# Ledger of designs, part 21: VHH binders against o28486

Target 1, 243 residues: o28486
Amino acid sequence: MIGIIGGTHILEIKVLKDVEETRIETPYGTAEIDVGRVDGIDVAIIQRHGKRKDKPPHRINHAANFYALKSLGVKYVIGMGSVGALREEYSLPSLIIPHDYIDFFSGVTIYNDSLVHVTPGFDEYLREVLVEVARKISSFPVIDKGVYFQTRGPRLETKAEIAMIKSFADCVGMTAGSEATIARELGLSYAIVCTMDNYAHGIKNQSIDYREIVEKAKENARECLKIVEEAVKKVWEEKIQRT
Below, E stands for the ipSAE of ESMFold2; O stands for the ipSAE of OpenDDE; V2 stands for 0.75 times the mean of E and O plus 0.25 times the DockQ between their complexes.

## First folded at step 6 (VHH)

Design f8 (framework vhh_7zox_3)
Fold by ESMFold2-Fast, scan of step 6:
Structure f8 (fold): chain B 243 residues (1-243), chain A 120 residues (1-120)
Amino acid sequence: as target 1 above (243 residues)
Amino acid sequence: DVQLVESGGGLVQPGGSLRLSCVASGFTFSDYAMGWVRQAPGKGLEWVSGISSGGDTYYADSVKGRFAISRDNAKNTLYLQMNRLKPEDTAVYYCARGPYDFYSGTFDYAGQGTQVTVSS
């Protein structure tokens, strides 16, 4: 079983069959998971904001979500998300598959009272799968590495915060650093493909139509969905089917 | 066919109040989190407030204590009560469906917007 975690549009995976909606109780809380098949491959899918879309970024229960995936026998988790671009030279829309992250604010951990040190990071095998797939099928430019800066949310960053962050990172978001940390603690392999639909606050001095931004984000999410679907097949062939 | 229609904007003096409304159609309103985002002249988008399907409310620090978000599920309507308005609250206000994380692309529908101008 391969895990998939994404935002609003993750449940629109076109090739998903035999969907069963499930609630899994974990030591950290309840997770909502859809179990189904992509091209005959068992997948477990989490909409990180909840099926009712009522979990803002700072309220996502990362420990429950990833523990539930682990309880289903998942070893590999493919993420999908949207990020703000921190480089004016990036053409939008584009995809970024980060190789590292900075997260000083989330403080997530499954270790309540135990002292356990993990070396955080994205899984390099999954990251390379995502890069290879994206380069083959994406209509967008593919940025095959970068540093993801995690903020807590739900507020957007100030111009001063972005001025600081852009010196050390390439994109900004509110979820992937937390997901990578918890995945590593649980012994799961995790990587993410991100759409860059917007520049972060202060990168461009542009007044943008909000409706246009929402419409572009929805359309652009479909690029990530195609990549996630193909990456699932490749991971299954290389790591699951052959063992 | 999802539609969100904002109303209630206008010109108001500093210290004044306005109540924005957003009428939703084309989906089961009570099942979704809803929110307000704004765009001031020459500035980027700012998330203002959100309300979960269960009624929990969230506010940007810039408006906390002055604005109140609420919903009437029987009327498929979202409200934003804006009190003690400041010139810096001048913006186009958009009603949006979804959680509060703009960067995650979770606002999957937005309305046309309503202009709020705070000026003497």
Scores: ipSAE 0.046, ipTM 0.554, lowest interface PAE 7.0, mean pLDDT 85

Design f9 (framework vhh_7zox_3)
Fold by ESMFold2-Fast, scan of step 6:
Structure f9 (fold): chain B 243 residues (1-243), chain A 120 residues (1-120)
Amino acid sequence: as target 1 above (243 residues)
Amino acid sequence: DVQLVESGGGLVQPGGSLRLSCVASGFTFSDYAMGWVRQAPGKGLEWVSGISSGGDTYYADSVKGRFAISRDNAKNTLYLQMNRLKPEDTAVYYCARGPYDFWSGTWDYAGQGTQVTVSS
């Protein structure tokens, strides 16, 4: 079983069949998961904002979501998301598959009463799968590495914040660092493919409108969906089916 | 033996239109995302437009609403309809198979290009 976690449009995966909506109780809360098949491959899908769009970025229960995936036997989790570009030189829209992240704000962990140190990061195998698939089928320019800067949200970043962040990172978002940290703590492999849908505040001397960002992300989400669908097949062939 | 052959470039006045064509051979055209990238004099490569194997279209903000990408899988041909052309659209236009790789400035495959000049 391969895990998929995405925003609002993840549930529009057209090749998803035999869908069962389920709720899994975890020590961290309840997770909503759709279990189904992509081209005969068992998948577990999480809409990170909730099926009713009731979980903004700062209220996502990352521990419950990833624990639930682990409880279903998931080892590999493929993420998709929308990010702001931190470099004026980037073509938009484009795909970025980050190789590292900076997250000073979320403070997420499953460890409340014990001292456990994990080596953070994205899974390099899954990242390479996403890069290979994106280069083969993407209609957007592909940026095959970069540093993802995670902010807490839900507010957008100020111009001063972006001026600082752009010296150290390539894209900005509110979720992937939390997801990578929790996945690593639970022993799951996680990587993400992101659409860069807008320039972050101050990169192009333009006013930022969150509604406009959401609309662009919606318009561009289908590209990520195709990448995720193909990556699922590749992971299954290489790590699960073994034929 | 992958080949992409562009045509349809030329000199046009501001506000005019041109239609570029790209004939593909040596691969199953319908299986691949295709796109257009351009290089203006003295500048780097700029991605212009892409079209998925399923027909979804995407555009850089600089051309959105003026350019239209399309494909004819039966003819193995990619098109770019360019309307309301501006002097800043002056560039060599390249047909590309697959995505433009930002860091390397390269493609899976690209043609030789066709020159578009927008001048009075």
Scores: ipSAE 0.343, ipTM 0.729, lowest interface PAE 4.1, mean pLDDT 86

Design p1 (framework vhh_etentamig_d1)
Fold by ESMFold2-Fast, scan of step 6:
Structure p1 (fold): chain B 243 residues (1-243), chain A 121 residues (1-121)
Amino acid sequence: as target 1 above (243 residues)
Amino acid sequence: EVQLLESGGGLVQPGGSLRLSCAASGFTFSDYAMSWVRQAPGKGPEWVSGISGSGGDTYYADSVKGRFTISRDNSKNTLYLQMNSLRAEDTAVYYCAKGPYDFWSGTFDYRGQGTLVTVSS
C-alpha cells in the first residue's frame, strides 16, 4: 500500500476506484483516510486539511496522519502541495521537487517524552522517482531540486519575510517540512512534488491576490496528481510488487 | 538517439503570425510531454508552452497565453506552435524540447538546434 497526502483539491479529483472512507484512531488523534486502488494498486489517500477542510496548516495533525498510514502497512508516502516561488526566473506554472527543507517554526515530533534524534530530509529514492516521472510526463516546467522553506501560517508571508527567505530557499510553503520530519520519525519514506502557483509576496512587485492563488492552485492540481499517479505505479513495481 | 528539428521561423511584422514545427525521432513520441522554450538575445531561456503526451493537457507562460497555441500530431511525431499577435518581445530562438522544460538538467541535452523568430517592422 502506497500513501498519498495532498492538499485542498486532492479529494475533488476522483483518483481511487473501490473507495472505502475510513477513520483510524491513533495515539495522537483520529485520521481520515480514503483507501482504494489506482490501476489495481492499493493506495491510501489523506487530505491533510481534513475532509471538511477544517484544519489550517498550523492545526494539521501530522502525527495522527502519518501514524495512521503506518498502521495500514504504508512504507512510502508521496506528498503533493502548493508553494510560492522565491525566484523571479522560475516559470509559472511549474513543478518543484525539493531536495531539502528549512523548518525552524513547527517543532513537530512524536517523541514528547523521549530523546530521539533523526536525520532529517526527504527520501532520495522517492524524490528521484518523482523527478524521473515529472521529466517524462509533466506538461509544465520541472525544477528537479530546491530548498523548501516552511512557514507556520495560516497568514501569508510579508514582503520583508520573503526578502529574507529568498536568500536561503527556492520555494515557500506551510506543510512539507513537518511531514518529512514526522515521516522520518515513524520510519516512513516521504517526498513531495509541489506546484508553484504564484510568486511569493514581493518577488514580482505585485500585490498578493488570494483569489488568484486559490484559482491557480485548483487549475494546476490535476497536473500534479498525474505525476503522483504515475509515481505510485513506479514505486509499486520497484519496491512492492516483489511479494 | 534523440533528434529534434525545428522549422518555421522567420521575419514577421508586429501583429503577424508564424507556425513553428518540430520533427522528433529516436524515442516513443507519444510517451513524452513536449515543450517549447525560447531564448532572446542576451537573456536566459524562457519556457513558452508545454503539452502532455496525449495532447489533452496544454499550459502556457503568462507572456504568451491567449496568443500562442501548442499542439502535436503523434502519428507524424511532430510538435507545433501556432504564434499569433506577435510582439517585438517575442523575438527569440525557439527550441523544441523532449519532456518539460527543466531549468538545470535534461532539457538542453534533448532540445533541437532552434529556429529564429524576429518580430520587427
Scores: ipSAE 0.520, ipTM 0.795, lowest interface PAE 2.1, mean pLDDT 86

Design p10 (framework vhh_etentamig_d1)
Fold by ESMFold2-Fast, scan of step 6:
Structure p10 (fold): chain B 243 residues (1-243), chain A 121 residues (1-121)
Amino acid sequence: as target 1 above (243 residues)
Amino acid sequence: EVQLLESGGGLVQPGGSLRLSCAASGFTFSDYAMSWVRQAPGKGPEWVSGISGSGGDTYYADSVKGRFTISRDNSKNTLYLQMNSLRAEDTAVYYCARGPTDFWSGTFDYRGQGTLVTVSS
């Protein structure tokens, strides 16, 4: 079983066949997971904001979500998410597959009362699978590495914050560093493919119609999901299926 | 093994049109997204347009939106770029590339030798 963790549009796209909705109780809380199949492959999908969209970025229960995936026998988790671009030379829309992250604000851990040190990072095997697939089938430009800067949210960053962050990072978001940290602590392999949907505050002038934003975000999510679906097949063939 | 061969470039006046072609060989053409990238004299490379393997999804850089159209014929293993309302700033060598480009990291999967488009009176 391969895990997928996505944002707002993941469940609206309806990629699973034979879907079963389930709730799993963990030591960290309850997680909502849809289990089904993509092209005959067993997949578990989590909408990180909750099925009712009631968990903003700062309230996502990362420990419950990843523990629940582990309890289902998942070892490989592929994330997808939206980020702001920190470089004016990046074309939008585009995909970025970060190789590292900076997270000073979330403080996430499953170790409440134990001294355990993990070496943080994204899983390099999954990251390389995502890069290889994206370079083959993406209709968007692909940035094959970068540093992801995580902010707490839910407010957007100020211009001064972005001016500081852009000296050290390539894109900004609110979730992937937390997901990578918790995945590593649980012994799960995790990497993420991100859509760059907008320039971060103060990078470029921007004034966009609300309805156009919603439609474009959903279109971009579908392109990203094509990459994830193909990556699922590749991981299954290389790590799960006996050949 | 993999070969991409561009054609159709030339000298055109501002406001004119050109159609570029790229003949692909050595791989299953329909399995890959394709891109057009250009490089003007003394400038870095610029992504122009991308198209999915099926041809169902197309995307364009802001500088060419509404003027250029990307298309493909999978039965002929050929990629096209229809360029209308050409401007002096469109003067560049145009490259066909397999897959999306990531020239900020300096990488191309494969690209052709290019075809020169000069927009001048």
Scores: ipSAE 0.357, ipTM 0.681, lowest interface PAE 2.6, mean pLDDT 85

Design p11 (framework vhh_etentamig_d1)
Fold by ESMFold2-Fast, scan of step 6:
Structure p11 (fold): chain B 243 residues (1-243), chain A 121 residues (1-121)
Amino acid sequence: as target 1 above (243 residues)
Amino acid sequence: EVQLLESGGGLVQPGGSLRLSCAASGFTFSDYAMSWVRQAPGKGPEWVSGISGSGGDTYYADSVKGRFTISRDNSKNTLYLQMNSLRAEDTAVYYCARGPYEFWSGTFDYRGQGTLVTVSS
């Protein structure tokens, strides 16, 4: 079983069949998961904001989501998300598959009362799978590496914040650093493919409108979806079918 | 051997139209996304438009959105770019490319030799 975690449009995977909606109780809370098949491959899908879109970025229960995936026997989790571009030379829309992240704000951990140190990062194998697939089938440009800067949200960043961050990172978002941290703590492989849907505040001399950001993310989500669908097949062939 | 061959470039006046073609061979055309990328004199490559292997998804750079249309004919292994309302700033060599443009490498999986489009009076 391969795990998939995404935003609003993750449930629009066109090749998904035999879908069963389920709720899994975990020590960290309840997770809502759809279990189904992509080309005969068992997948477990999470809409990170909840099925009713009632969990904004700062309230996502990352521990419950990833613990639930682990409880279903998932070892590989493919993420998709929307980010702001921190470089004006990037074309929009485009895809970025980050190789590292900076997260000083979330403070997420499954270790509430224990001192446990984990080495953070995205899974190198899974990231390379996403890059290889994107280089073949992406309909817009691919940035095959970058540093993801995580902010808390839900507010957008100020111009001053972006002016500081852009020297250290390539894209900004509110979720992937938390997901990577919790996945690593649970022993799960995780990587993410991101659409760059807008320039972050102050990168271009344009006003930022939250509603426009949401609309562009919806329009561009199909590209991540195609890449996730193909990546699932590749991971299954290389890591699961041959066990 | 992967081969991409562009045609259809030329001199056109501002406000005019041109249609570019790209003949592809040496690979299963419908399995790959395709792109148009341009390079103006003294500038780096700029992504213009992309299309999915099926032709069902198309995307455009903001500079050309509403003026250019990308399409493909998988039965003929041919990619097209219909360019309308051309402007002086559209003057560039236009390249057909297999797959998307990759920023950090500054490359494409494969690209053709290009076709020159000049927009001037």
Scores: ipSAE 0.526, ipTM 0.808, lowest interface PAE 2.3, mean pLDDT 87

Design p12 (framework vhh_etentamig_d1)
Fold by ESMFold2-Fast, scan of step 6:
Structure p12 (fold): chain B 243 residues (1-243), chain A 121 residues (1-121)
Amino acid sequence: as target 1 above (243 residues)
Amino acid sequence: EVQLLESGGGLVQPGGSLRLSCAASGFTFSDYAMSWVRQAPGKGPEWVSGISGSGGDTYYADSVKGRFTISRDNSKNTLYLQMNSLRAEDTAVYYCARGPYNFWSGTFDYRGQGTLVTVSS
């Protein structure tokens, strides 16, 4: 079983068959998971904001979500998300597959009362799968490496915050650093493919509008879905399929 | 073995039209997304348009949206770019590429030799 975690448009995976909606109790809370098949391959899918879209970025229960995936036997989790571009030279729309992240603000951990140190990062095998697939089938440009800067949200960043952040990162978002950290703590392999749907506040001489960001993310989500669907097949063939 | 051959470039007046073609060989054409990328004199490369392997999804840079149309004929292994309402700033060498443009490396998986489009009076 391969795990997939995404935002609003993840549930538009058209090739998903035999779908069962489940609710899994974990030590960290409940998680809503759809289980089904993509081209005969068992998958478990999470909409990170909840099926009712009731979990803003700062209130996503990352521990429950990833623990639930682990409880279903998932080892590999493929994420998708929407990010703001921090470089004015990037053309929009495009895909970025980050290789590292900066997260000073979320403070997520499953270890509330224990001293446990994990080495953070995205899974390089999954990242390379996403890169290989994107370089073959993406209909818009790719950035196959980069640093993801995580903010807490739910507010958008100020111009001053972006002016600081852009010196150290390539894209900004509110979820992937938290997901990578919790996945690593639970022993899961995780990587993400992101659509760059807008320039972050102050990168271009235009106002930033949440509704415009949502509309761009919707328009561009199909590219991420195609990449994720093909990545699922590749991971299954290389890591899961047995004779 | 992989080969991409562009054609259809030339000199055209502002407001005119051109149709570029790219003949592909040496790979299963329908398995790959294809792109058009241009490079104007003295400037870096600019992504113009992309199309999915099936042809079902197309995307355009804001600078050409509404004026250019990307299409493909998988039975003939050929990629097209229909360019309408051409402007002086569209003057560039146009490259056919297999897969998307990669902003990190500044390169393509495979690209053709290019075809020059000059828009002037």
Scores: ipSAE 0.666, ipTM 0.870, lowest interface PAE 1.4, mean pLDDT 88

Design p13 (framework vhh_etentamig_d1; at its last look DockQ between E and O 0.85; V2 from the best seeds 0.00; counts 0 for: pae E 2.1 > 2)
Fold by ESMFold2-Fast, scan of step 6:
Structure p13 (fold): chain B 243 residues (1-243), chain A 121 residues (1-121)
Amino acid sequence: as target 1 above (243 residues)
Amino acid sequence: EVQLLESGGGLVQPGGSLRLSCAASGFTFSDYAMSWVRQAPGKGPEWVSGISGSGGDTYYADSVKGRFTISRDNSKNTLYLQMNSLRAEDTAVYYCARGPYTFWSGTFDYRGQGTLVTVSS
């Protein structure tokens, strides 16, 4: 079983067959997971904001979501998300597949009462799968590596915040650093493919409009889904299938 | 052996039109997204347009959106770029590329030899 974790548009596209909606109780809370098949491959899909879209970025229960995936026997989790671009030279629309992250703000951990150190990062095998697939089938330009800067949200960043962040990172988002940290703590392999749907505040001489960001993210989500679907097949063939 | 051969470039007046073609061979054409990228004199490569393997999804750089149309004929292994309302700033060598423009791993997966488009009175 391969895990998929996505944002607002993951449940609106009919890639999943033989769907069973599941609620899983974990030590960290309840997770809502759709279990089914993509091209005959068993998958477990999470909409990170909740099925009713009632969990803003700062309220996502990352520990419950990833613990539930682990409880279903998932080892490999492919994420998808939307980010703001921090470099003027990056074209929009495009995909970015980050190789590292900066997360000073989330403080997420499954270890509430004990000191456990993990070496953070995205899974390089999954990241390479995503890059290989994107280089073959993406209709957008691909930024095949970069540093993801995570902010808390739900507010957008100020121009001054972006002026600071752009010196250290390639894209900005609110979720992938938390997901990578929790996945690593649980012993899960995780990587993410992101659409770059807007330039972050102050990168271009353009006003930031939340409605415009949402509309662009929706238009661009199909490209991420194509990448994720093909990556699922490749991971299953290389790591799950015993031959 | 992957081969991409562009044609259709030439000299055209501002406001004119050209259609570029790219003949592909040596791979299963419909399995790959395809791109048009251009390089103007003294400039780096600029992504122009991309199209999915099926042809169902197309995307454009803001500089050409509404003026250029990308299309493909998978039965003929051919990629097209219809260029309308041409401007002097569109003067460049246009390259057919297999796959998307990739920022850090180099400009393209595979690229043709290019075809020159000159927009001048």
Scores: ipSAE 0.696, ipTM 0.874, lowest interface PAE 0.9, mean pLDDT 87
Fold by OpenDDE, look of step 7:
Structure p13 (fold): chain B 243 residues (1-243), chain A 121 residues (1-121)
Amino acid sequence: as target 1 above (243 residues)
Amino acid sequence: EVQLLESGGGLVQPGGSLRLSCAASGFTFSDYAMSWVRQAPGKGPEWVSGISGSGGDTYYADSVKGRFTISRDNSKNTLYLQMNSLRAEDTAVYYCARGPYTFWSGTFDYRGQGTLVTVSS
C-alpha cells in the first residue's frame, strides 16, 4: 500500500476506485483515511485539511495522519501541495519538487517525552520518481529542485516576510515541512510535488486574493494528480511488487 | 534517435499570425507531454506553452495566453503552435521540446534546433 497525502481537491477528482472510508485511532489522535485502488494498486489517501475542511494548516494533526498510514503498512508517502512562488522568473502554473525545506515555526514532532534527534528531509528516491514522471508527462514547467519554506498559517505572508524568505527559498507553503519531519521521525519515506499557483506576496504585481488562490489550486490539482498517479505506479513496480 | 524539427518561423508584422510546427520522431509521441519554449536575444529561455500526451490539457504562460494555441496531432507526430496577435516582444527562437521545461536545470528532456520568429514593422 502506498500513501498519498494532499489537500481537499483529491477526493473531488475521484482518484480512488473501490473507496473505503476509514477512521484510525492513533496514539496521537484520529486520522481519516480513504483506502482504495489506483490502477489496481492499493492506496491510502489522506486529506490533510480533513474531509470537512475543518483543519486549517496549523491544526493539522500530522502525527496522527502519518502514524495511521504507517499502521496500515505504508512505507512510501507521496504528498500533493499548493504553494506560492518566491521567484519572479518562475512561470505559473508550474510544478515544484522540493529537495529541502525550512520550517522554524511548526515545531511538530512525535518526540515530546524522549530525547531523539533525527535529521529530516525529503526522500530522494521518491523525489527522483516524481521528477522522472514529471519530465515525461507534465504540461507545466517543472522545478526539479528547490527549497520549500514553511509558514505556520493560516494567514498569508506579509510583503516584509516574503521579502525576507525569498532569499532562502523557492516556494512557500504551510504543510510540507511538517509532513516531512513527521514522516522521517516515523521512518516513512516522503516526498511532495506541489503546484505553484500564485506568486507570493510582493513577488509580482499580483493581487493576492485567497479565493483566487484556491480556485487556481483546484484547477491545477488535476495536473499534479496525474504525476502522483504515475509515480504511484512506478513506486509499486520498483519497490513493492518486486518484493 | 529522438528528433524534433521545428518549422514555420519567419518575419511577421505586429498583429500578424504564424503557425509553428514540430515534427517528432524516434519515440512514442503520444506518451510524452510536449512544450514550446522561446529564447529572445540576450534573454534566458521562457516557457511558452505545454500540452499533455493526449492533447487534452493545454497550458500557457501569461504572456501569450489568449493569443497562442498549442495543439498536437498524434497520428502525424506533430506539435503545433498557432501564434496570433504577435508583438515585438514575441521575437525569439522558438523551440519544440519533449516534456516540460525544467527551470532549475534549465534543460529539456529533448529539444529541437529551433525556428526564428521575428516580429517587426
Scores: ipSAE 0.622, ipTM 0.850, lowest interface PAE 0.8, mean pLDDT 92
Fold by ESMFold2, look of step 7:
Structure p13 (fold): chain B 243 residues (1-243), chain A 121 residues (1-121)
Amino acid sequence: as target 1 above (243 residues)
Amino acid sequence: EVQLLESGGGLVQPGGSLRLSCAASGFTFSDYAMSWVRQAPGKGPEWVSGISGSGGDTYYADSVKGRFTISRDNSKNTLYLQMNSLRAEDTAVYYCARGPYTFWSGTFDYRGQGTLVTVSS
């Protein structure tokens, strides 16, 4: 079984057959999971913000979500995300597949009552799969490595905050560092592909039609999902079915 | 052997139109997204447009949006770029590329030798 965790647009795309919507209780709280099949492959899907959009970034129960995936037998989790660009030269639309992250502020962990230290990171095998797939089928540019700067949210970043961090990172978001950290603590493999839907505050002074922004965000999410679906097939064939 | 052969470039006046073609061989054309990339003298590569393997999804750089149209004919293994309302700043060598522009590596999987488009009065 392969796990998928995504943001707001995952519900607009029908990817599952034989769907079972479940709530799984874990030591860390309750997780909402859709379990089913994509092209004959068993998958578990989490909408990280909840099905009713009731979990802003700082309230996502990452420990419950990933523990629940692990309890279903998931070993590989592919994330879908949305980020702001920290580089003016990045054209939009584009995808970024980060190779590392900076997260000073979230403090997320399953080890609240014990002295355990892990070395975090994105899983290199999953990242390589995502890059390989994107290089074959992405209809728009791909940034095939970069540093993801995680802010806690829920507010967007100020111009001064962006000015400070743009020297150290390539994109900014609110979730992937937390997901990578918790996945590593639980012994799960995790990597993420992100759509770059906007420039971060102050990076570029460009006004575009907001109706186009909304339509592009939906189109970008669909493109990202195509990458994820193909990556699921590749991981299944290479790591689950054959080995 | 993967081959991409661009054609259709030339000299055109501002406001004019050109249609570029790219003949592909040596791979299953419909399996791959395709891109047009251009390079003006003294400048680095600039992504122009991309299209999915099926042709169902298309994307454009802001600089060409509304003026250029990417398309493909998978039965003929051919990629197209219709360029309308051409401007002097569109002058460049235009390359057909397999897959998307990749920013950090600056790498295309494969590209052709290019076709020159000159927009001048």
Scores: ipSAE 0.507, ipTM 0.816, lowest interface PAE 2.1, mean pLDDT 87
ESMFold2 (binder alone), look of step 7: mean pLDDT 81; pTM 0.823

Design p14 (framework vhh_etentamig_d1)
Fold by ESMFold2-Fast, scan of step 6:
Structure p14 (fold): chain B 243 residues (1-243), chain A 121 residues (1-121)
Amino acid sequence: as target 1 above (243 residues)
Amino acid sequence: EVQLLESGGGLVQPGGSLRLSCAASGFTFSDYAMSWVRQAPGKGPEWVSGISGSGGDTYYADSVKGRFTISRDNSKNTLYLQMNSLRAEDTAVYYCARGPYYFWSGTFDYRGQGTLVTVSS
C-alpha cells in the first residue's frame, strides 16, 4: 500500500477505484483516510486539511495522519502541495521537488516523553521518482531541487519575513517540513511535489491576494495529481511488486 | 533517434502574427509534455509555454499570456505556437522541446535547432 497526502483535489484522482472511507483512531487523534486503488495498486489517501477542508495548516494533525498510514502497512508516502516562489527568476507556474527543508517554528514530534533524535530530510528514492516522472510529463517548468521553508501559517508572510527567508530557501509553504519530520520519526519514506503558484510577498513588485493564490493553486493542482499517479505506479513496480 | 524540427519563423512587423510548428519523430509523441522556450539576443533562455501529452492542459509565461496559444496534433506528431500581437521584445530564437524546461540546467531531454523570429519595423 502506498500513501498519498495532499490538499485540495487529492480525492479527484481519475483512475481511483474501490474507494472505502475510513476513520482511524491513533494515540495522537483521529485520521480520515480513503483506501482504494490506482491502476490496481492499493493506495491510502489523506486530504491534509480534512475532508471538509476545515483544518488550517497550523492545526493539521500530522502525527495522527502518518501514524494511521503506518498502521495500514504504508511505507512510502507521496505528498503534493502548493508553495510560494522565493526567487524572481522562477517561472510561474512551475513544479518544485525540494531536496531539503527549514522548519524552526512548527516543533512537531511524536516524542513527548523521551529523547529521540532522527536525521531529518525527504526520502531520496521518492524524490528521484518524482523528478523522473516530472521530467517526462510536466506541462510547466521543473525545479528539480530546492530548500522548502516552512512557516506556521495561516497568515501569509510579511515582506520583511520573505526578505530574510529568500536568502536561505527556494520556496515557502506551511506543511511539508512537518510531514517530512513526522514521517521520518515513524520510519516512513516521504517526498513531495509542489506547484509554485505565486511569488511570495515582495519578490515581485505586485500585491499579494489570498484569493488569487487559492485560485491559482486549484488551477495548477492537476499537474501534481498526474505526477503523483505515475509516481505511485513506478514505486509499486520498483519496491512493492518485487516483494 | 528523437528529432524535433521547428519551422515558421521569420521577420514580422509589430502587431503581426506568426505560427510556429515543430515536427517530432522517434518517440511516442502523446506520452510527453511539450514546451516552447525562447532565447533573445544577449539573454538567457525564457520558458514561453507548455502543453500536456493529451493537449488538455496548457500554461504560459506572464509575458505572452493572452497573445500566444500552444496546441498539438498528436495524429501528426506536431506542436504549434500561434503568436499574435507580436512586440519587438518577442524577438528571439524559439525552441521546441520534449518535456518541461529544467530551470537550473537551462536544458531539456531533447530540443530542436530553433527558428528565428524577428519583430521589427
Scores: ipSAE 0.496, ipTM 0.791, lowest interface PAE 2.1, mean pLDDT 87

